# Designs tried in a protein design chat: VH-VL binders against Thymidylate kinase (dtmk-1). Part 5

Target 1, 218 residues: Thymidylate kinase (dtmk-1), of Caenorhabditis elegans (q22018)
Amino acid sequence: MATDQKRGLLIVFEGLDRSGKSTQAKRLVESINKKSTESGDASSSPSAVLQAFPDRSSSIGKLIDQYLRKEIDMDEHALHLLFSADRFSKNQMIRDNIAKGIDVICDRYCYSGVAYSLAKGLPEQWVRSSDVGLPKPDAVLFFDVSPEVAAQRGGFGEERLETATIQQKVAAVMPTLRDDAYWKTVNADGDLDSVEKNVFRIYENLDREKPFESLEKI

## First folded at step 17 (VH-VL; from w6 with heavy chain N58R)

Design a2
Fold by OpenDDE, fold request of step 20:
Structure a2 (fold): chain C 218 residues (1-218), chain A 120 residues (1-120), chain B 107 residues (1-107)
Amino acid sequence: as target 1 above (218 residues)
Amino acid sequence: QITLKESGPTLVKPTQTLTLTCTVSGFSLSSYGVNWIRQPPGKALEWLGVIYSGGSTRYNAAFMSRLTITKDNSKNQVVLTMNNMDPVDTATYYCARKGYYGWGDYFDYWGQGTLVTVSS
Amino acid sequence: DIQMTQSPSSLSASVGDRVTITCKASQDIYDYVAWYQQKPGKAPKLLIYDASNLETGVPDRFSGSGYGTDFTFTISSLQPEDIATYFCQQHNSYPWTFGQGTKLEIK
């Protein structure tokens, strides 16, 4: 039954720590939902849900969180697989929402997982394989922040992976994961409102008629 | 330093196939898309197509699918193939890198261009 | 296809003059417009993207503005080295399209 209903969009926010991606992801969701409420027609204006990875409220996410908080140690391979498992645990949710015309906004996705693992020196083929089959984003919004601006933003250094060394390595790896067909680089040095406007313009230009696909490679 | 350079035949006979190679330096094709753009003498610029960093391609529909763009990341080369060339296809052909920021394709680095003349 | 109507086709100005070129899109394209400078026998050079973002290394006498359908490119103080043809380009939707160009000469 060719349901005349447009599918939802999968939008992924990626970027280094302090890039402002989390804030902007939240703002996008709020903006989408606000418009949906105002229109009074759920069929004409999509709603959105926010999904952060890792989901620190889930059983898997809690374990990851313990590692990130330096409460436990873990083999890097195990950690990588846990991150993948965390994402796959939301696979059906994402697909269901998309099918219902609900936009799914992700704060981080498989690219962060791959980038961090590669930065730690794990085998490339193995690292890039674990997330194959996940929903393919309609857009990856990569928040590119200058080191100078990032340094001015608070909250750095509390978690295990929030080190300058790791961040630098991750930054070097990220471009190798880029598919600029659907990766959109956002200049994250700007003020919150300017960045938000930019994000929203990108969002409005996305094609909902394109087939929803799975990741065949990373 | 970022560079792009077009190479290939400068003279093509009608109905023959044009093959141009864009060799890039200073960046990776695994990170940046490369576009092909042409400019007929005294005319406006025309976008032909693109091959993105992930290997996907998009073409201008106006060329009736006679274009093919491929790449070899390891060789830093992008190849344009255009079939059934006609004198109207006489133009300077450019390869250009996709801009880094934002939506859509703008072109931040260009090759010097190569004039291709289609003549019997 | 999105049409980019550029005007004027040609203009002549004196050194130090303020120069303005306009580009009108056939539909709303937000701020997704780029401007290029092309000198004779050379490839186009990117000056501005996203209507108003100055490309790195480009002199600040160059600027752009606009949103929606009407866009403006400005040279605040024309220099001799600015003799060129200028092009607008929309980067909103496929196929990417260019304006017809503006040939700028110095009196």
Scores: ipSAE 0.915, ipTM 0.948, lowest interface PAE 0.4, mean pLDDT 95
Fold by OpenDDE, fold request of step 20:
Structure a2 (fold): chain C 218 residues (1-218), chain A 120 residues (1-120), chain B 107 residues (1-107)
Amino acid sequence: as target 1 above (218 residues)
Amino acid sequence: QITLKESGPTLVKPTQTLTLTCTVSGFSLSSYGVNWIRQPPGKALEWLGVIYSGGSTRYNAAFMSRLTITKDNSKNQVVLTMNNMDPVDTATYYCARKGYYGWGDYFDYWGQGTLVTVSS
Amino acid sequence: DIQMTQSPSSLSASVGDRVTITCKASQDIYDYVAWYQQKPGKAPKLLIYDASNLETGVPDRFSGSGYGTDFTFTISSLQPEDIATYFCQQHNSYPWTFGQGTKLEIK
């Protein structure tokens, strides 16, 4: 890194299905990149990349996608490990971008993986161990949406994990994974623009001078 | 029901160490950070430090050298240790839960507070 | 440290009056301000966070506004039970800091 270049930020969007996290993650990336382009100086205004997990365009992600689409069945342990592998496959990319001062915005991360597996009854110690060593987020934006608002949003129920029962169980598990030192809960009941503004304020307040770390525990 | 309760000595001699315990109920320390805040009689509130759900701590720099916050999640207890107490440290000490939403720490639930007097 | 300058230090008003308290931050802190009510001998109670978000269970006669450095807390119609000291607090940056408080009395 050049002496005056700040590192990029790793920001993770987490939340239940239909919480609006994916839309907001995309909007954040667009906003960051727009500012970067306008400034004309990459050193003064960082760019950002979006990374969704699973990456359904990758070989591993495609297999996961088949499961999610109910095209294939899979042992839950195998599925958990595939999700972890999918994340680790992007480990170097994340670290390289951060080192270059490029922000990495993730749509879902290890917390979703752990939460879903725990919700399914897999052993806790085992589930929490597979993602150790991944880059530690500078912030986890947890999108908290009320059931009433979520129900109004379309597209629910098409994928294997989009059931009320699973979502309720995941919702109950997620708080147990929370580290509120870097987890920021976003009220996701608001309109898109209001939520976007809130997300951006959080983004602007993040500290780029802190050491970039790896997850030692989940 | 969410509750926090401070316990410990109410009288401390100068140069001695203060140890206060915050016992919580209605929520898990694995999910919420707990802050310590004090208020001298008739004065404003002063933030001392926090221990977050993951176990990391942050301290007010004014107290960094003599303040330690620890917790035991299984016991639902957070412990404040402050060394070298002085009469100027006389105050009501509160533990308070970190607010749920947004950026930074605001405090949505408070203990009743415990008055600690530092006197010879 | 971020200083929160609160005004006035004391205020007397009649039941039904509109009451306004202000807090000025020493730097831009977006909307990251909380307001508390503290009754005599009691712990502070959270009323507002993020400058304008009303805490659950708090009456809607309480409100807050502001962005940047200037913030306002308002009681639309003062009630007898509102006798207390009110504090602003910034939750933008460490260390968290409070205003000096406003003692509110009923005439």
Scores: ipSAE 0.916, ipTM 0.948, lowest interface PAE 0.4, mean pLDDT 95
Fold by OpenDDE, look of step 18:
Structure a2 (fold): chain C 218 residues (1-218), chain A 120 residues (1-120), chain B 107 residues (1-107)
Amino acid sequence: as target 1 above (218 residues)
Amino acid sequence: QITLKESGPTLVKPTQTLTLTCTVSGFSLSSYGVNWIRQPPGKALEWLGVIYSGGSTRYNAAFMSRLTITKDNSKNQVVLTMNNMDPVDTATYYCARKGYYGWGDYFDYWGQGTLVTVSS
Amino acid sequence: DIQMTQSPSSLSASVGDRVTITCKASQDIYDYVAWYQQKPGKAPKLLIYDASNLETGVPDRFSGSGYGTDFTFTISSLQPEDIATYFCQQHNSYPWTFGQGTKLEIK
């Protein structure tokens, strides 16, 4: 990292399906980039990129996508490793952007992977080990949505993991993965604008002077 | 039911070390940070430090040289150690859980507090 | 450190009165302010976080507002059980800091 430039931030959006995290992640990226453009000085204002996991456009992501769409079956261990591989495939990209002062906003990250696998009954130590070494987020924005609100949102049930049973199990596991030093829980029951404002103020309060670290544990 | 309870000596001599234990119930220390806060008699509250669910700690700079916070998740215990106690450190000491939502630490559940008197 | 200046230091009001307490931060802290109620000999109780969010189980006669540096805590209709000292607290930056408190009494 160049000694004189502030590094970018790694911000991860986590939450159950239909929690609104994807929408808000996109909005955050747009807001950051808009401000950068308005300042006229690209060097003085951060820019941001959006990265969704899985990356369904990649070779690995396509396999995952086939599973999620119920087109293929897969061993749960293999699936877990594919998710991890998908994340690691972006490892250098994330680090490079951060080094350039570009914020990386992730729609889902390792916590979802771990949570779903644990919910499925895979061995805990094994599940928590596969993503070790990934970039450590500066913040995890966990979108906490009530089941009632989530159920009202369209598209639920289209994918393999979008079942009430799985979602409930994942919901129970997620808190066990929380490190509240950098996990920030966002009430996702609110309207889009209110949630966006909340997300943005959290973003603005993040410290860019802290060392960029890798995950030592999950 | 969520509970926190402070335990330890209520009388400490000057220059001695204070050790307080916070025992929690109704939640996991692996999921919630625990803060230490004190209140001198008739005065305002003062934040001392925190140990987060992941085990990291933050201290008030005013006490950093004297204060250590540790925890044992399996025992549901958080321990505060404060060295070189002075009569000015006489206060009710509280452990409090970190709030669930949003940015920063606010405190949603408190122990009953324990009065610690520093006197010769 | 962020200073939280609370006013007034003491207040006396009648049952049914509207009570207002203010807290001023030494810098912009967005809406990251919590309010606590402390009854004599008891631990503080969280009433409000994020300036305006009412904690679960807290009566709706309690409310908060503000953004930036100026914050307000309000009891819409004072009840006898509301006799306590109230504290504001900023949760924007380390170290977390409290106001000096407002002692509320009933006439």
Scores: ipSAE 0.892, ipTM 0.936, lowest interface PAE 0.5, mean pLDDT 95
Fold by ESMFold2, fold request of step 20:
Structure a2 (fold): chain C 218 residues (1-218), chain A 120 residues (1-120), chain B 107 residues (1-107)
Amino acid sequence: as target 1 above (218 residues)
Amino acid sequence: QITLKESGPTLVKPTQTLTLTCTVSGFSLSSYGVNWIRQPPGKALEWLGVIYSGGSTRYNAAFMSRLTITKDNSKNQVVLTMNNMDPVDTATYYCARKGYYGWGDYFDYWGQGTLVTVSS
Amino acid sequence: DIQMTQSPSSLSASVGDRVTITCKASQDIYDYVAWYQQKPGKAPKLLIYDASNLETGVPDRFSGSGYGTDFTFTISSLQPEDIATYFCQQHNSYPWTFGQGTKLEIK
């Protein structure tokens, strides 16, 4: 007697600061886990987990956090590699959850890492290659928000990478990473509930039957 | 402005290979997928296939044995190749850009189409 | 394959009339329906995606609704320039499929 356990989905949330993506990632995880409870699943195991990158609580993530809060400096190549290392440190956890049928919702992923490093002027081929081999997302939900709406959301520009200049450069780079075979653009100008409904609809329609793959290019 | 334009032969003989080129402007093929759709006279539109911005392709199973879609981003060209044409393949052929938002492929910009007649 | 059954196949209406065209999917497709206008000798034009999202630059007399299997496209007040064939397309799953179309004429 089995529930025809299907693999989990890897879903990546990307977008500029103040796009609402982090709130929506949390809401999606909550919605998936609520649905699991409502289906009568007696298991206490979650059906979805949230993974933010960087993981600011890990050893690597604490160094990244100090850099982002302007407490330390470091070489930009070293920083890029630390962000990449932070993602690879979760590689097996992601694959294990997917195999168990647990969805993994990432708040940022390698696309953020590549976009910020390119915005800082690091060599493109080198920057794009360091995350090859990570699990390939089933979908990248890219949150596209107008500058006007983003500005209204507050808190903008307090950390090192949140300045208007860096955000503008990242906005110019991010479209170059798009692969619309699996990137889904979310109109993030709408109210929180409207965007949430759109996100959940995309989630529900993703195909769990296709093979789970690794990234061959970024 | 965003445009797509189909070019190629308007008359082919049965068994010949059709090659159509979609030339795009106003957007990058590295950012947007391009679909091919046809409309036989008096019939519904039929989706043939797509090449996505990353280069992967999908084909309608009804045509996949005869159909190849390729592109050259630097030339702004997407190329449809259909082997072994038959009179039933007579149709207006369109290329169309994949929409930006949301799920699946809907087509926000279309070429004018080119009528291809397959006749002896 | 998801079949899209569109009705009516043709209709005539007067300027100012409310016009309604329906499209029925052979299975649940959420709201993943697009609507197109095609004038004679011209390329199709996207009007609506996701059943109700109006494409930029499309007049607000055009609207759409529906969820699941039953979808409606409406022109609230028909204008002379709206003479065209209209068709629906599901964008839920491969292969993308289209309705046969509805030829709209002015009486």
Scores: ipSAE 0.845, ipTM 0.918, lowest interface PAE 0.4, mean pLDDT 90

## First folded at step 18 (VH-VL)

Design d3 (from a2 with light chain S93T)
Fold by ESMFold2, fold request of step 20:
Structure d3 (fold): chain C 218 residues (1-218), chain A 120 residues (1-120), chain B 107 residues (1-107)
Amino acid sequence: as target 1 above (218 residues)
Amino acid sequence: QITLKESGPTLVKPTQTLTLTCTVSGFSLSSYGVNWIRQPPGKALEWLGVIYSGGSTRYNAAFMSRLTITKDNSKNQVVLTMNNMDPVDTATYYCARKGYYGWGDYFDYWGQGTLVTVSS
Amino acid sequence: DIQMTQSPSSLSASVGDRVTITCKASQDIYDYVAWYQQKPGKAPKLLIYDASNLETGVPDRFSGSGYGTDFTFTISSLQPEDIATYFCQQHNTYPWTFGQGTKLEIK
């Protein structure tokens, strides 16, 4: 049966650095909240929130940030588990927002965590298992950008995981994580406004009636 | 080169179970979902169901009680099982790959199809 | 289920003619329509998805447009090899449904 309140959606944005995904995640949140205001919903709570992973402001995320900025070193298995712990530290917040009818838009999720660790050569089954039990996304929007467009966006960063070599390895691994039951590939070659319209159309079509689940596998 | 090929019996009797195998090449079943679609003689195509790259399935509600779709990624095979066949199920059966971009299932590569006749 | 209604059910045209086929959805499906070509005795071939996106390797004489419920498919200059049945398919909502087809013949 239908309820008076629809649950929120968990929507995950994945893609390589410089795919435009972070900009599009922000734009989607802004669009959802703008539309709720225009519809006359007077509420102190937003209709959507943005959650980036890692959350560099949390205690776990600050440690990850130090690693990414080359300020500390750590064992790669420990790092993998810290990324996973960072996501689980938001587990209840995500579930609470979904229950309240608030959409949660994640900029990266466990798929990034798994892909980077696999790209580093960590054991596959171990890597895939650590995030089991996280909330299952209603959709993963995977931003696929052509090499030509990615090159024009340039600006390889200085952080530990931003090198062209690591990004190439992640690009090779990411398709092995795809589940096209709920992964939606977004053509990221277009201009920002065209991609934004495509993203919003996908968002509007997502089914709020299906049960909210937990990940059983990655 | 991307190919899909249906194989199985071309004649079944009413009440029997149909089993069709789709063998794929040129892409991974771990990356792309595969759909089953049929075309009764002289009629429109009918979508039967899908198995997605992660292994979950969806079935057309009209056939859901009779359908099972399974796969074996290592064999590059997707298997359709349809119970309790009836003469109205006479059709050409296709397997098809789910398209890569965007929303929903459209079918970018199709098998050649196999005609299955259901007759006593 | 979303019904996809095509017009016409058949047509004859001469080589070089512009051919237009329409497809109407029973409800709003955004631009989530695909178009297929099926030659006699052969499997369908995807030509267009998302109403207007031409599939790789499809000649540019084929095009599509539309949004909402009304969609068109056009062959700008009919060629002899274009003899086929053409059909639309909505990819917005389960179950995926198809138009009944338009049989295209050369005069």
Scores: ipSAE 0.848, ipTM 0.921, lowest interface PAE 0.5, mean pLDDT 91
Fold by OpenDDE, look of step 18:
Structure d3 (fold): chain C 218 residues (1-218), chain A 120 residues (1-120), chain B 107 residues (1-107)
Amino acid sequence: as target 1 above (218 residues)
Amino acid sequence: QITLKESGPTLVKPTQTLTLTCTVSGFSLSSYGVNWIRQPPGKALEWLGVIYSGGSTRYNAAFMSRLTITKDNSKNQVVLTMNNMDPVDTATYYCARKGYYGWGDYFDYWGQGTLVTVSS
Amino acid sequence: DIQMTQSPSSLSASVGDRVTITCKASQDIYDYVAWYQQKPGKAPKLLIYDASNLETGVPDRFSGSGYGTDFTFTISSLQPEDIATYFCQQHNTYPWTFGQGTKLEIK
């Protein structure tokens, strides 16, 4: 970036279903924007936008949503590519916001896509290749929740991928995708406020002066 | 069981290069970063550098010009190379795994350490 | 670099005593402090991370607190096996830095 303006941050929330990542992602966005408003100087304080993947409101996301809701069946390869396409459809948006100094907070990203596909037995090299070129996160906040806590949370089992078997397999795969240079594991068993505080501390420690990069590998 | 073990020469001459190998077991280097830390006799601990699971490295600026950390995931080995050794570099050298949670590097598992003496 | 000033440098206490060690950071580091126990001739052992989180398998007589610049490590009831040197470490900012250590002895 040629400008003296600090770039925005790309922060990705990853984790198993019902890990609380969606709630915390929203809270982070709200917190960032609240601070920006309070400072009175929109130019000096970061703002943030929330992006969920899949985007179930988009044409691609709607197809994915139909699959997840068990309304349609789909080849697993096709599904994987649709998830990737969904992410790439937001590629320019992410980059534009980052260039403007706006933080992009993602609820799930490429790691979930890869993890689920690997868990389903798709070829590893192929699965890991489809998302190459996406913006590289400044941080991946991986929400690590115990199975016991996750099971207590409502809504589990409503979607196709919300099965114990799939979740266990995904849980086993996810650590293999970890780059602990920018992956930050959050203990998600705690109360909402404690987790929120932890997330915010991580956010505050991120370096905005580092070059914004693309994913070369997953 | 998680283990780390340092191996290499215990005696190095001044100006020579130190090469230490950390062999790990019980976890994958593709999932965890490994740090190098040293401790001079009777003194405090000093962080040298890290190689993360993805292969990126960070070094203490005090040693950056002399220090290189590499790894081979398939061999479960991390290698530290330090050039131009001086008697002041005499210390017990440890490799340690990066902690799992939160921000930054704390060290949850340590090797037993290897005493390296720099002497003519 | 962030300096971690640890105090005291040495401490002697009796079995059953409450022991307190402090570490002061040269700048605000949130709660990103770890505490280690090092017995003679052994590698350090992690006791606490993130200022107050007890590592798995560590006895609950060990605890930590603090936020910002001032941190405290506590042994609620000193045991004979607790004879060691204790170190604080900040994990907020590169390079990671340690305190000077506190040598704990039993009277």
Scores: ipSAE 0.896, ipTM 0.938, lowest interface PAE 0.5, mean pLDDT 95
Fold by ESMFold2, fold request of step 20:
Structure d3 (fold): chain C 218 residues (1-218), chain A 120 residues (1-120), chain B 107 residues (1-107)
Amino acid sequence: as target 1 above (218 residues)
Amino acid sequence: QITLKESGPTLVKPTQTLTLTCTVSGFSLSSYGVNWIRQPPGKALEWLGVIYSGGSTRYNAAFMSRLTITKDNSKNQVVLTMNNMDPVDTATYYCARKGYYGWGDYFDYWGQGTLVTVSS
Amino acid sequence: DIQMTQSPSSLSASVGDRVTITCKASQDIYDYVAWYQQKPGKAPKLLIYDASNLETGVPDRFSGSGYGTDFTFTISSLQPEDIATYFCQQHNTYPWTFGQGTKLEIK
């Protein structure tokens, strides 16, 4: 049912490690909330929330965290499903916020889950199917960074999926997930402030009038 | 090397349906959207529509009732179908690839275009 | 629909001259303007997107600027091979719309 208040937006930030995407996701949420506070008008100033995946604080997320910190091993199919379950555990929260006019900014989403599992050689149709039914993003901001600039931003961490080899395989897979109807490629080689301004312009231009949908394919 | 090539009839009679094929090379239709644009003689370019890499379409409202854009990724082909042609539809028709970065559709590679004349 | 008013319609200049072409949008489009070159008998070629971002392989004598409604395309030192028609295009809002074009000739 149409209301006078516009719905929130679901915006997904994707990209390789050291692309700056997590910093930009935080900056976007802060910028939205700062403008809302300054206007003092709840009807025209929706707030935003940040949702990182995996959510390492939940029961599911604690198992994922143990795996990533090399404390446990698990079957790669089980891991894939655990990442998917982590996302579905937030399904209703996302839909509720969107209905209330609250923007949801995701730091990673199903595209990361699919890309890592495909990079590991898991069956493509199975991998692509597990997240069908999640909320469809209004936009996927894909942060594309050159290897040279990524290297300058620091080395990889110590976690299980933070190797150059895995990152290279993920980079090769990500283009196969692209749908340029709603994926927006962000040139992440620029300085943080210029990238932030570009991200905010994209955000401001998104259409809140189109229906909020569920993913039917990935 | 990235190329787009328009092919189809150059002469169409009023009321007939125009079918143009854009054959692409050097990139995947599963990764990039393809737009159709035309230029009537002596006039500005007019955007007709797009098919995006995921298969969804958008059409210019001015032509929407007469246009269909489809594709076959395995054949590297995008097809424009335009019904009920009229002499005012005489134009050079282009297909063009959607640019990679940023917002909206700008066109980083264009076909050479094909002139379509609509006359009795 | 966003109208793009391009000026001038034609222009004649000497080799080495600075050439300026303008586009004005009927409403605010941020910096979402692209500029194209089309040489006679050839396909259009993208030169600039987002008002000022030079496409890879485009010589740096080409530049663009603008934000909001007023946009400028500049050739800093005109070369003989720059004979072409130049046109702007907004990529902010459907339908994508174009300026009429500027036919550039060398005196």
Scores: ipSAE 0.850, ipTM 0.918, lowest interface PAE 0.4, mean pLDDT 91
Fold by OpenDDE, fold request of step 20:
Structure d3 (fold): chain C 218 residues (1-218), chain A 120 residues (1-120), chain B 107 residues (1-107)
Amino acid sequence: as target 1 above (218 residues)
Amino acid sequence: QITLKESGPTLVKPTQTLTLTCTVSGFSLSSYGVNWIRQPPGKALEWLGVIYSGGSTRYNAAFMSRLTITKDNSKNQVVLTMNNMDPVDTATYYCARKGYYGWGDYFDYWGQGTLVTVSS
Amino acid sequence: DIQMTQSPSSLSASVGDRVTITCKASQDIYDYVAWYQQKPGKAPKLLIYDASNLETGVPDRFSGSGYGTDFTFTISSLQPEDIATYFCQQHNTYPWTFGQGTKLEIK
């Protein structure tokens, strides 16, 4: 990396199901890459990659996917560790991209993993420890959607964790994981374009000169 | 109901240290940052610093050398310590909660404020 | 530091009047401006954040607009209870900074 090259950003999208986070994560990546292509200057306009967790195309992600699709049962501890392993399997990729000045946009991260496991009643200290050492996000964009708006959106109820009970419990846990130094809450009740603009403003304000750190605690 | 309340001495001598405590209710310090803001009589508001939900702090550079903010989540208390007080530091001191949405710190809930007079 | 230049410093208006206060930032701060109402002897009260978002519980006669460097706060129909000093604040860049305030009186 050139001495004057700025590092990439790690941006994490978190939120409940049907919050619109996946759509917006994709849009952010597209927007970043579009600008990069248009500028012709990679140093001033970085590119971005999208990473979803779990990575359902990986060996670990496939096992998780089978659980989520209710094809197999799994001990909740094992499931938690698989999610952590899935994230750690991308650890080097994330760090390499950041070092190259490429932004890494994550659809879900360790916070979802912790929140869901806590919601299921797993031990707190244990749950919060498994992801320690992962790259620390420069920003967590938490998509806060009202229950009323979420209910109007399709695609809910097909997977194991897409139940009202689980979602409510996860919603109650999420605030306890928040570090509002780098968590940015996005009002997800708005239309797609308005939300996208808001996300992009946050993105543009992030500091690329700050040291890239690892998570010391969750 | 969300409340913040400042407590501490209202009179401080020059060169002494000011210690103020902000006691919060209706929300958790593990979820919200708390800012300190002061207002000299008849003057504009000045942001002093913040302690975020995760425990990290940021200070106004103008006060960084003599300002410390700490908290105890279990006690719902945030503490401001300011050293080497001067008459120019006479002001109403507020603690205020960080707003929930978006970028940066705006302040959605405030304490009533406490007037601190620095005088011999 | 980002300077927030607020104008006017004071104004007097009649009940029912439209009141406008402006705040100019020394640099582009997107829409990251908050507006506060401070009554005598009281703490500031948040009215608007992100330039135009009305805080919950605030009457809809209050509004805000602006993007970049120029921001406007408006009371559509001034009420007697609106006597106060109003402040703008940027929440774009550390340190957070406030305008000098506008003292609003009723004629």
Scores: ipSAE 0.915, ipTM 0.948, lowest interface PAE 0.4, mean pLDDT 95

